# Designs tried in a protein design chat: VH-VL binders against q9h9l3. Part 247

Target 1, 176 residues: q9h9l3
Amino acid sequence: PRKMVAIDCEMVGTGPKGHVSSLARCSIVNYNGDVLYDEYILPPCHIVDYRTRWSGIRKQHMVNATPFKIARGQILKILTGKIVVGHAIHNDFKALQYFHPKSLTRDTSHIPPLNRKADCPENATMSLKHLTKKLLNRDIQVGKSGHSSVEDAQATMELYKLVEVEWEEHLARNPP
Short names: E, the ipSAE of ESMFold2; O, the ipSAE of OpenDDE; V2, 0.75 times the mean of E and O plus 0.25 times the DockQ between their complexes.

## First folded at step 13 (VH-VL)

Design xb38 (framework fv_nivolumab; at its last look DockQ between E and O 0.88; V2 from the best seeds 0.81)
Fold by ESMFold2-Fast, scan of step 13:
Structure xb38 (fold): chain C 176 residues (1-176), chain A 122 residues (1-122), chain B 107 residues (1-107)
Amino acid sequence: as target 1 above (176 residues)
Amino acid sequence: QVQLVESGGGVVQPGRSLRLDCKASGFTFSSYGMHWVRQAPGKGLEWVAVIRYDGRYTYYADSVKGRFTISRDNSKNTLFLQMNSLRAEDTAVYYCAKGTYRYDYTGYFDYWGQGTLVTVSS
Amino acid sequence: EIVLTQSPATLSLSPGERATLSCRASQSVESYLAWYQQKPGQAPRLLIYDASNRATGIPARFSGSGSGTDFTLTISSLEPEDFAVYYCQQSYNWPLTFGQGTKVEIK
């Protein structure tokens, strides 16, 4: 596979009224969509709101979950030096308390050619669900059981591959 | 069409071991959590164990913890239950069951096999 | 563990009658409750999941309701094929548990 991975994280609510987003699951797939990492992560603070409709996280997942500090180390080891693809990836990096170089970051929510292919405004931030339906003819994030970070990471990689050649050429001419 | 077929049941003496297999077809086996559920003769259903799609997470009922091991081979679309130190109380029909949610091992059981009978007696 | 108690143990009815089955949890399971039908010699069949959602292929006469600790399965008008044992099951926490079953039998 290429030196490129896709990531998607699920967050639960911690802190007052569950308003703080804390990492609870992280999935990383390679260029071909094979899972490299998929672990449940125990936040250091009490979980107030599992946000299950969106996160897919339940109390059962926290049993034998990897503590945040350990999971963070494992994840960063995988991400370091690689091109990392994500959708609205700033949220994932914030939850990981991690800074990834912009030159190695690809955010499918901010790639104008991708929006153009989906007949969407180039400067709009489109949801992963919408882009996946429009461009891959696949429904993701269906029902009320919550999102699958594996499915989301796989869809994100496939979306990036649709514009990879064009976008890498653009970045070579316009380095971040 | 989803199918789950259990095998390996039989009569076994207390203290011995038995392995159950469950062959899956009609769905992407490697994407779903799998469960074992048992039913003693004339009794209700008892959940036994679960394994996540990739084998990384498992959980067991207290009655079998330390004696039973759930495992899977995604290349063969097969689920296993290794039963050690069997007791008379383990006598039951054992069903393999498919979890409802893709890439998750929580939830419910949308498809079941026909079951295989395990009888533990001398 | 979360204990599920089903009532009544046996319900004797005629075709065309309404059946109402109860499932009570020892603690709140929110809406993470399913119902299954089992006929003699057969594996269970999923009817309802997440308290009120009908599973694929399940007839409209089956409906589920409730949340927290009190749940109900209703069969609006019994058909001959509906005479079976019904089990509730919670997915709120480990271990997963089932109720003891309610037998719906023909008069």
Scores: ipSAE 0.822, ipTM 0.918, lowest interface PAE 0.8, mean pLDDT 93
Fold by ESMFold2, look of step 15:
Structure xb38 (fold): chain C 176 residues (1-176), chain A 122 residues (1-122), chain B 107 residues (1-107)
Amino acid sequence: as target 1 above (176 residues)
Amino acid sequence: QVQLVESGGGVVQPGRSLRLDCKASGFTFSSYGMHWVRQAPGKGLEWVAVIRYDGRYTYYADSVKGRFTISRDNSKNTLFLQMNSLRAEDTAVYYCAKGTYRYDYTGYFDYWGQGTLVTVSS
Amino acid sequence: EIVLTQSPATLSLSPGERATLSCRASQSVESYLAWYQQKPGQAPRLLIYDASNRATGIPARFSGSGSGTDFTLTISSLEPEDFAVYYCQQSYNWPLTFGQGTKVEIK
């Protein structure tokens, strides 16, 4: 069995009017929820909008933040060869300018058995906050200080564990 | 119940070194940033240093930069302040303070220890 | 460094009266400001964070307001236990800094 990690990223706004999402924090946890990586990342372009109410990123965090190219190398080294779990994970990979093999990717926003456990329609795209409250009885993303990518990655891993056996068997029968 | 207990204070001559310890309990120490804040006798509060929950990020007040080192041992729930090249102006009560936000080091100080007195005099 | 200047230095008031404490920052700190209470021989206690949010267990008579450079702590009706020194603190930029304090005393 292949090692499994969960990832979550926070993005800030760059480019015209701050509409481009650029990576500013990345957190990776192992199967047990222990933090393997948690760095603030300096985008290669000027930050136009910190998006702090959602991202939790402030200019204090950018002091001594790791440049994007270096951080990307560190992150990809951790992800290589592993099953990577995330929520709406395509956004994280897009911000990393990276594509992980589909056979090694798990997206908790698109797992029908997980929706069934939450008494939600199988094809609905459920938010991480909603699934976590419903299935783990935990509140995440609380308050005005923005999201924590560590907490979100940990919640994502715990959610996947609820359906891991069923979903891994499904994927073995139906290779992506 | 959150508890922070400082120790290691005392009287020391200028130029000498001292290490302060802060033992934490009642919360997940390894999830929170920790700070040192000091108060000279009869004076106001001065922030000294911060360390992130995992030790990766630290910052210091200019008055102590290069002389003091903040560190932590998460396996022992202990925060440290190594104070080198002590000066008379370092005389203060030193408080250990818990940061407000999980997995961060910005924010405020929601729990404080009782403080330990450091006196630097010849 | 962001300098926080508190006024007045001392407020002499009676129980039941309204106390208004001011904190002025040398540059904008947006809303990243906290208020603490400290009684003699004790550590500070967090009252207000993010300019206006009460910390856990803080009575409703304490309220904070302001943004940018000008901030106010209001105690709507002083209780005997409220006579203490009050500090503001900014968390906008490094280094973190405190105001010099306002003493609220009985008279």
Scores: ipSAE 0.679, ipTM 0.882, lowest interface PAE 1.6, mean pLDDT 93
Fold by OpenDDE, look of step 15:
Structure xb38 (fold): chain C 176 residues (1-176), chain A 122 residues (1-122), chain B 107 residues (1-107)
Amino acid sequence: as target 1 above (176 residues)
Amino acid sequence: QVQLVESGGGVVQPGRSLRLDCKASGFTFSSYGMHWVRQAPGKGLEWVAVIRYDGRYTYYADSVKGRFTISRDNSKNTLFLQMNSLRAEDTAVYYCAKGTYRYDYTGYFDYWGQGTLVTVSS
Amino acid sequence: EIVLTQSPATLSLSPGERATLSCRASQSVESYLAWYQQKPGQAPRLLIYDASNRATGIPARFSGSGSGTDFTLTISSLEPEDFAVYYCQQSYNWPLTFGQGTKVEIK
């Protein structure tokens, strides 16, 4: 129905010291929160740090994981022409080595009306977890098992929906 | 509360097939990986198979690979285990078990059914 | 596969005593280790996950410790209802595997 999707990615550490953030999972949901894409992804380089406590990625997830190049193609096919909603989405796009048009991008970490609604400073960068708790009364990223990109994508979409009308009107008057 | 109810167990001859069902309630079934775990009489626990929340990915123990198929119908909150080419060593109580972590097929089993007995004998 | 070896096979104790159960992995499973309790004629029940996290509804007398290859389940003071078989389980890699179990029986 709506040409809008939400994306969330999990990254692992690659490179000599594990400082390179490489895509290891990507989840995409539609406007209703239905999962359109959810794959574990095998980075092209050796994983040095799974960052499990944050990413939720474990070694066993990499068994039969989708190679990065293939996954990237699949993901880009889904994103093309869509309004893409994410939280701190520049990190996701960087990991994907992809740049979505700014006019079609919505970053919930940079939407002043959303922060206002959460009684946060409008120009502050709030975490997805905090906004989700404040505005949706939902706990995400709970426990020591790491994040769920599906849950995070769903939460991101739901948060955006709270301010969609106002923000879309703003963007219409102030195109990026 | 979380409930898992297995059915379909019984006595079958070697080489025959049997299908087990597991009806789930009390949680968002479509958000969790589901497992089968079996226990031979007087023996320990053996993991059998797992299926991801959306049914797209499955893993099996070597002992059942190629013979058993795990599947699910999220619209009916039901987990299945199709057992083909049954052997005497497949005799066990079969438990369906809920995966601990949402949208993850790894981890542990935080809820179990009461099990259904499968007996394979000539 | 990762083999989990539990010891002792049987532990005979009286109510009120401290129970210490061991689970050793053939290779490191980091902290991806769980403990289950199974009473006769019943399904297993999750006690501990991630080596030391107590599952919902589990009494405080149950505790888990360890990492890598050596893990311990401790019952600080045995209650009559604690006499059962206990299994460890690793989720570090495929296939998922269980220990052979430790039976805690009344002395």
Scores: ipSAE 0.883, ipTM 0.945, lowest interface PAE 0.6, mean pLDDT 96
ESMFold2 (binder alone), look of step 15: mean pLDDT 94; pTM 0.959

Design xb39 (framework fv_nivolumab; at its last look DockQ between E and O 0.86; V2 from the best seeds 0.80)
Fold by ESMFold2, look of step 15:
Structure xb39 (fold): chain C 176 residues (1-176), chain A 122 residues (1-122), chain B 107 residues (1-107)
Amino acid sequence: as target 1 above (176 residues)
Amino acid sequence: QVQLVESGGGVVQPGRSLRLDCKASGFTFSSYGMHWVRQAPGKGLEWVAVIRYDGRYTYYADSVKGRFTISRDNSKNTLFLQMNSLRAEDTAVYYCAKGTYRYDYTGYFDYWGQGTLVTVSS
Amino acid sequence: EIVLTQSPATLSLSPGERATLSCRASQSVYSYLAWYQQKPGQAPRLLIYDASNRATGIPARFSGSGSGTDFTLTISSLEPEDFAVYYCQQSYNWPLTFGQGTKVEIK
């Protein structure tokens, strides 16, 4: 069977006034939550705003970080041919400057059965923190030290597993 | 209860090598960054090195860079410090210290071992 | 390298008195600062992290304040067990560094 991975990224601010989101960390876990990839990534542009309160990225992390082009190549090699699970995953792909086939993409922010399990409106875009608290009884992204892309990717995979059978059957009947 | 137990300290001559071990228990070792911190007799604390939870990122104090190697075996819950080309100024109690943050290698040291004494002298 | 300078070097006080310890950084470390207590023959113990957060199990008489370059550890009413050496430590930049320590001793 086709292998499945979950991905999560952390972004920093580049460009004018730090408004451009650039990749600074990427974590990929397998179906069991084992870490396959977890690297700090040096954006090709100057970092204007580390966004540490949310990104968890500090100046220390950028020392010996992998240049974006190299990291992108490593990441895409892992993603190719796999079902990729993420939360609001279009933002992660945008930061990677990458397209992944829709048939192989699973976005936990847009799965109606998952929202239903959380007693949330089926068409609402719910945050990862929200769904994880309601469905897994875990607090992620706590405090003001920032998010962990490893923790977030692991949570995303566990959330998908709750609806995997139902959603894979739905997608088989309704090909993207 | 979190425990960190260092071993491998002793008296060695300058130029020789020594390996320190730190055995961890009471927490998920593979989720936390680990550090070595040393304290020369009668002196303050000096940070030596760090290794990330998965072993992929390390950093060293300039005083030991190129001579010391930090490593870990997550299957054995063990942290190591390989100390080569030892000098008199490396004489210290060496502490194993747990990093505060999951899946990181920055931060602070919330648990410490008892320390192991390394003496470098003729 | 970020140098942390602690003052005073020695603080001589009686039980029940208020202790105020200073740590000054050679450049801004924002709020990335911790305080540790160390008694003779023992490993250090984390008291305060991120400038002002008490670590687990630390009594309320210990408090930390400050940001940027100037930081303070306050012990509101000294207990006999509080006579020890105190170190600050920054986690803003490599290498991680400690202050030289402040010894709090009984008058």
Scores: ipSAE 0.708, ipTM 0.899, lowest interface PAE 1.6, mean pLDDT 93
Fold by OpenDDE, look of step 15:
Structure xb39 (fold): chain C 176 residues (1-176), chain A 122 residues (1-122), chain B 107 residues (1-107)
Amino acid sequence: as target 1 above (176 residues)
Amino acid sequence: QVQLVESGGGVVQPGRSLRLDCKASGFTFSSYGMHWVRQAPGKGLEWVAVIRYDGRYTYYADSVKGRFTISRDNSKNTLFLQMNSLRAEDTAVYYCAKGTYRYDYTGYFDYWGQGTLVTVSS
Amino acid sequence: EIVLTQSPATLSLSPGERATLSCRASQSVYSYLAWYQQKPGQAPRLLIYDASNRATGIPARFSGSGSGTDFTLTISSLEPEDFAVYYCQQSYNWPLTFGQGTKVEIK
């Protein structure tokens, strides 16, 4: 197996109007779906909106949350040198204030063969929930409690595995 | 179906220790936070402790902090509660309870065991 | 800690009647509230979570409402098996806490 990991982050709203997306949870899984990292993270600024219905983050998650700077260091250590798989992963990297090399990044929201396999338009941006249901026959992000970044990371990895061979060959012929 | 079976309850003297076990089945144990909740005879429910799915984080009620330790063995689908320095007020039926949300340690208790009675008396 | 106060302490009703149980929080818990049913000699059973979501297998006659500090559990038409003690529980902050319970008994 390749040195590949999948990442999913949950963000809360900070800033005067809560419009700043700040990292509040990060989950990283390996190729087999084993959890390598899963921490609640304390943003440097006051949380204005927990965005719980989407993020799953509640106030009590922040009681012993890892400070952002510390968490960022831990996460970057895990990601360094690996192929990082994510869904709409630019949002995760933005929240981390980190950008992984493009050649080592895989975004399942922008893989045409994956959409094709799900009978979706190849150039459309499909949700992780939709792709997971279509291709894995699994329900994620169910309920009003928000997302589970671990589940989302696992689903993301499994989705990528469906098209890994084809997509890696494509990338080899067309390096980013 | 989800099943939780507590064991280890009994009669002990104050200051003694006791360990409770909870065997889980019918769900992916390693994906859920697990809780202990107790109920003194003729009284209401009191949350005791929680442990995260991976065992890395625990939280306790103030009434048991420093005395009780919650732990788990995911390979055996078993939850534990080590109770030290027991007091008369610790007398209760102890329930193990499954956390509602996957990969979380907060929320509610969607499944309960039948409980095991712990009696602390001199 | 967040204190949950249930009322009434005891509710005496007949089968077929409507039961309304109240749970008040000392501070806002938003919608992070659950209701449990407990019969004598049995473990509690989850009825409602997130204030208004009915748990799996729970009959439609059970419903939850409310947000913030005031919550209500309603049993539209009491069945004989519904006579029990009911607890509310908040999951907004540590420690997790329960109300003191409301006993629904046969009139």
Scores: ipSAE 0.866, ipTM 0.941, lowest interface PAE 0.6, mean pLDDT 96
Fold by ESMFold2-Fast, scan of step 13:
Structure xb39 (fold): chain C 176 residues (1-176), chain A 122 residues (1-122), chain B 107 residues (1-107)
Amino acid sequence: as target 1 above (176 residues)
Amino acid sequence: QVQLVESGGGVVQPGRSLRLDCKASGFTFSSYGMHWVRQAPGKGLEWVAVIRYDGRYTYYADSVKGRFTISRDNSKNTLFLQMNSLRAEDTAVYYCAKGTYRYDYTGYFDYWGQGTLVTVSS
Amino acid sequence: EIVLTQSPATLSLSPGERATLSCRASQSVYSYLAWYQQKPGQAPRLLIYDASNRATGIPARFSGSGSGTDFTLTISSLEPEDFAVYYCQQSYNWPLTFGQGTKVEIK
């Protein structure tokens, strides 16, 4: 029915003491894992903390980065009307300052059948790294050089595909 | 077994153009940033240019900015360097190098080609 | 442009000795520094990345240390195949830059 994409964002620290999370990279992949969008994004505020160990963002990435308002417009055009898959996706939407309908949102951190397949408690919030290792036998977010939002988006889509039939059926009977 | 093979080097007069090719195999070419690094005879290494895995981002050393263009064709696993307005100081062995980080164009060079010699001489 | 200065220019040692090579950056590069080995007629080979991480297949005798502006490559006990030119490289800022090299030669 509706087209499906997966999204993952990287945030850097802005504002007092770097406490504010601002969008610095966004990756969007299609159902097959092909990259539809992958841009570095320049926050409107001064970057205080690149959080490189987690974000993978360095000063080099900010050269020719897309300004936030322009990137936001591009991203929203891709997401609008589609089923959007993410992991702890509310953080991505918050960084985008965007509301996506709950009926078209799939959060792999809150899908009980997925946790069950990973031999984890159904109501626990499991990390993307853990679920990917358990269910796909793949290591992501390895080392101290930061995460790849492309790899994370790809892993998130693959995880959702493992429970897609069951979960879509559940949502049809229990609309959000 | 990663391999990078450069071609296109040769002797060329100042002011002319030359194109270098680098054929990649043994890794998912479309997932990694690629670089050109050169070395003048008897001298050290000089970084020239980089291109991200998808071709979207590039950066150049000031010495070649505006004269050289890096590009890639992921369907053919091939990296290119178009060199225009060549100068005597561009004489060097040109190495194709693979970036270390998947889906990133920063970092280091974990695999290198054999190099191809470009001589700019009148 | 970040300038990397390597010292000494030439290091003359015998097999079995410890080699200590220095790389100093003109400004902080944090831990974004790598070391390469190059033998005559060959392409460079990555030894160390992010200041202290050994690249795949690199023997344990090679180690890197340092952060900020001062970095060291140590070869604990030189083997015959270790006599080569060594380069440091920073990845903190554009453009990427290399040091001028240190030649490790047989005494």
Scores: ipSAE 0.823, ipTM 0.918, lowest interface PAE 0.8, mean pLDDT 93
ESMFold2 (binder alone), look of step 15: mean pLDDT 94; pTM 0.960

Design xb40 (framework fv_nivolumab)
Fold by ESMFold2-Fast, scan of step 13:
Structure xb40 (fold): chain C 176 residues (1-176), chain A 122 residues (1-122), chain B 107 residues (1-107)
Amino acid sequence: as target 1 above (176 residues)
Amino acid sequence: QVQLVESGGGVVQPGRSLRLDCKASGFTFSSYGMHWVRQAPGKGLEWVAVIRYDGRYTYYADSVKGRFTISRDNSKNTLFLQMNSLRAEDTAVYYCAKGTYRYDYTGYFDYWGQGTLVTVSS
Amino acid sequence: EIVLTQSPATLSLSPGERATLSCRASQSVSDYLAWYQQKPGQAPRLLIYDASNRATGIPARFSGSGSGTDFTLTISSLEPEDFAVYYCQQSYNWPLTFGQGTKVEIK
């Protein structure tokens, strides 16, 4: 519904040997998959490794990118008070340096009924690519050009919708 | 099938303005970056400008920066190039081109329109 | 801006012969390079992207290789429809740039 959004972030490598993950793109979609936010984000530290195969970020995207502090404020304004859906979403929140209440967080990498529908072990952490192929018959994250955070956020919302009724009822009976 | 159709070309005097339109069909226009590429008579290709799928990011070649404005109307599947302060060296066939990557504006051009000729002369 | 230099300017060959076209960048463009074919009065057609990947519908006789600053387009055995102008293009950095073109013509 109206109070639910899905998020996917792309990170680049900063710090020694590019081992620190810094936010470089954030995409947020509404319940129907319409884009609410999609900005390239300039890390405060020098980018050592664009990780382009996974992030889809190139140096071209950093031209006119939004500084981290400003982007963070915009993103948090959208997320606050909403049910936020993501895949391995703790990574996104960590990159945003943000705490979102567990009661309003839905992580499609840790929803047992979703794994069950995909014929996967309920306690396994399955990739977004695998679940999307199995349950939506759609290929994402293909090729060497990197992931699209818009496509990933859209797929994540669609995956959650497959188990939304069942999972919301479970959470109402077993609050996090 | 993907189609891009340019229009708005013609003969204009130096210092005047002209607007080019590009009508797209056969793909989800609102999901792809769009480019303008030009080619002077008998010369090679020159990249002009790009706009992201949502209109949020643009970039221009130095030769046109400050004079040309790229824009789009996703509800009409139409790309625009507003050309101001035209110079003789802007004379070229202008091609509308579709970016290769969905929800991105970098990369290459997988589909092109047939082009529209702009002639800047006195 | 990154300058792409193509050589030779003109290749004069017969059908059935191998064509080898060169593109050199003024600085490394990694593998972010594409090749296009253009026939008179027509728009360009994408042949190769990311240095070596053949675009959809492009015949197997077209192949690309190279990385960094030196790139090659090879047409293993020229067909009559292959006589055209070929352009390389980099997407490593803004602005996007093209080479000046190599014309492949009938001997």
Scores: ipSAE 0.817, ipTM 0.918, lowest interface PAE 0.8, mean pLDDT 93

Design xb41 (framework fv_nivolumab)
Fold by ESMFold2-Fast, scan of step 13:
Structure xb41 (fold): chain C 176 residues (1-176), chain A 122 residues (1-122), chain B 107 residues (1-107)
Amino acid sequence: as target 1 above (176 residues)
Amino acid sequence: QVQLVESGGGVVQPGRSLRLDCKASGFTFSSYGMHWVRQAPGKGLEWVAVIRYDGRYTYYADSVKGRFTISRDNSKNTLFLQMNSLRAEDTAVYYCAKGTYRYDYTGYFDYWGQGTLVTVSS
Amino acid sequence: EIVLTQSPATLSLSPGERATLSCRASQSVSSYLAWYQQKPGQAPRLLIYDASDRATGIPARFSGSGSGTDFTLTISSLEPEDFAVYYCQQSYNWPLTFGQGTKVEIK
């Protein structure tokens, strides 16, 4: 069996009007929720908007941050060949400028059995915060300090574990 | 109940070294940034150093850069401050302080130890 | 280094009076400012963070306001236990810095 990790990234605004999303933090946890990687990442472009309320990223985090090129190499080395769990994970892969095979990707925002357990429509896209509260009875992304990518990656892995057996059996019978 | 207990303070001659320890209890030590803040006798507060929850990121006040080293042992819930090349100006009560934000090392100090006095004199 | 200047240095008041303490930053710190109380022989205690949010267990008579460079701590009606030294602290940039303190003393 392949190893499984969960990922969550934080993005800041770069480019014109700050509307380009650039990677500024990446956290990766193993199956048990232990941190494998957690680095602040320096975008190659000037940061226009830290988006701190959501990203949790501040000017202080950029001191000694890992340059994007180096961080990307480290992250891809961890992800390659593994089952990668995330929530709305296409945003994380886009920020990493990376393609991960669909057969090894698990997106907790698009797993029908998970929505069913949360009493939500199977095809709806539910937030990580909502699913975590409903299914794990835990509040995440609370307050004005911004989100913690470590906390989000840990919650994402725990959510996937609730449907892992059922969903892996489904994927084995219906390969993507 | 959150507790932080400093130890290792004392009287030391200029140019010598001293190590301060801070034992933490009552919270998940490995999830929070930790700081050292000092206060010279009869003076105000001065921030000294910070270390992230995993030890990966540190930052120091200019007055101590190159002389002091902050470190932690999460298996023992203990924070350290290694102080080298001590000067009379380093004389102060040294407080261990817990950072406010989980998995972050920015922010404020929500819990403090009672402090340990370091006196640098000849 | 961001310098925080507190005023007045000493505030002499009687119990029941309102105390207003100022903290001015040498450059904008947005809302990333906290207030601490310190009594003789004790460690500081966090009162206010993010300019206006009360820390857990802090009485409602303590309030903070301001943004950018000008911040205020208000104690609406002084209690005997409120006579202490108060420090502001910024978390906008490295290094973290404190103001020099305002002593609130009995008249």
Scores: ipSAE 0.815, ipTM 0.917, lowest interface PAE 0.9, mean pLDDT 93

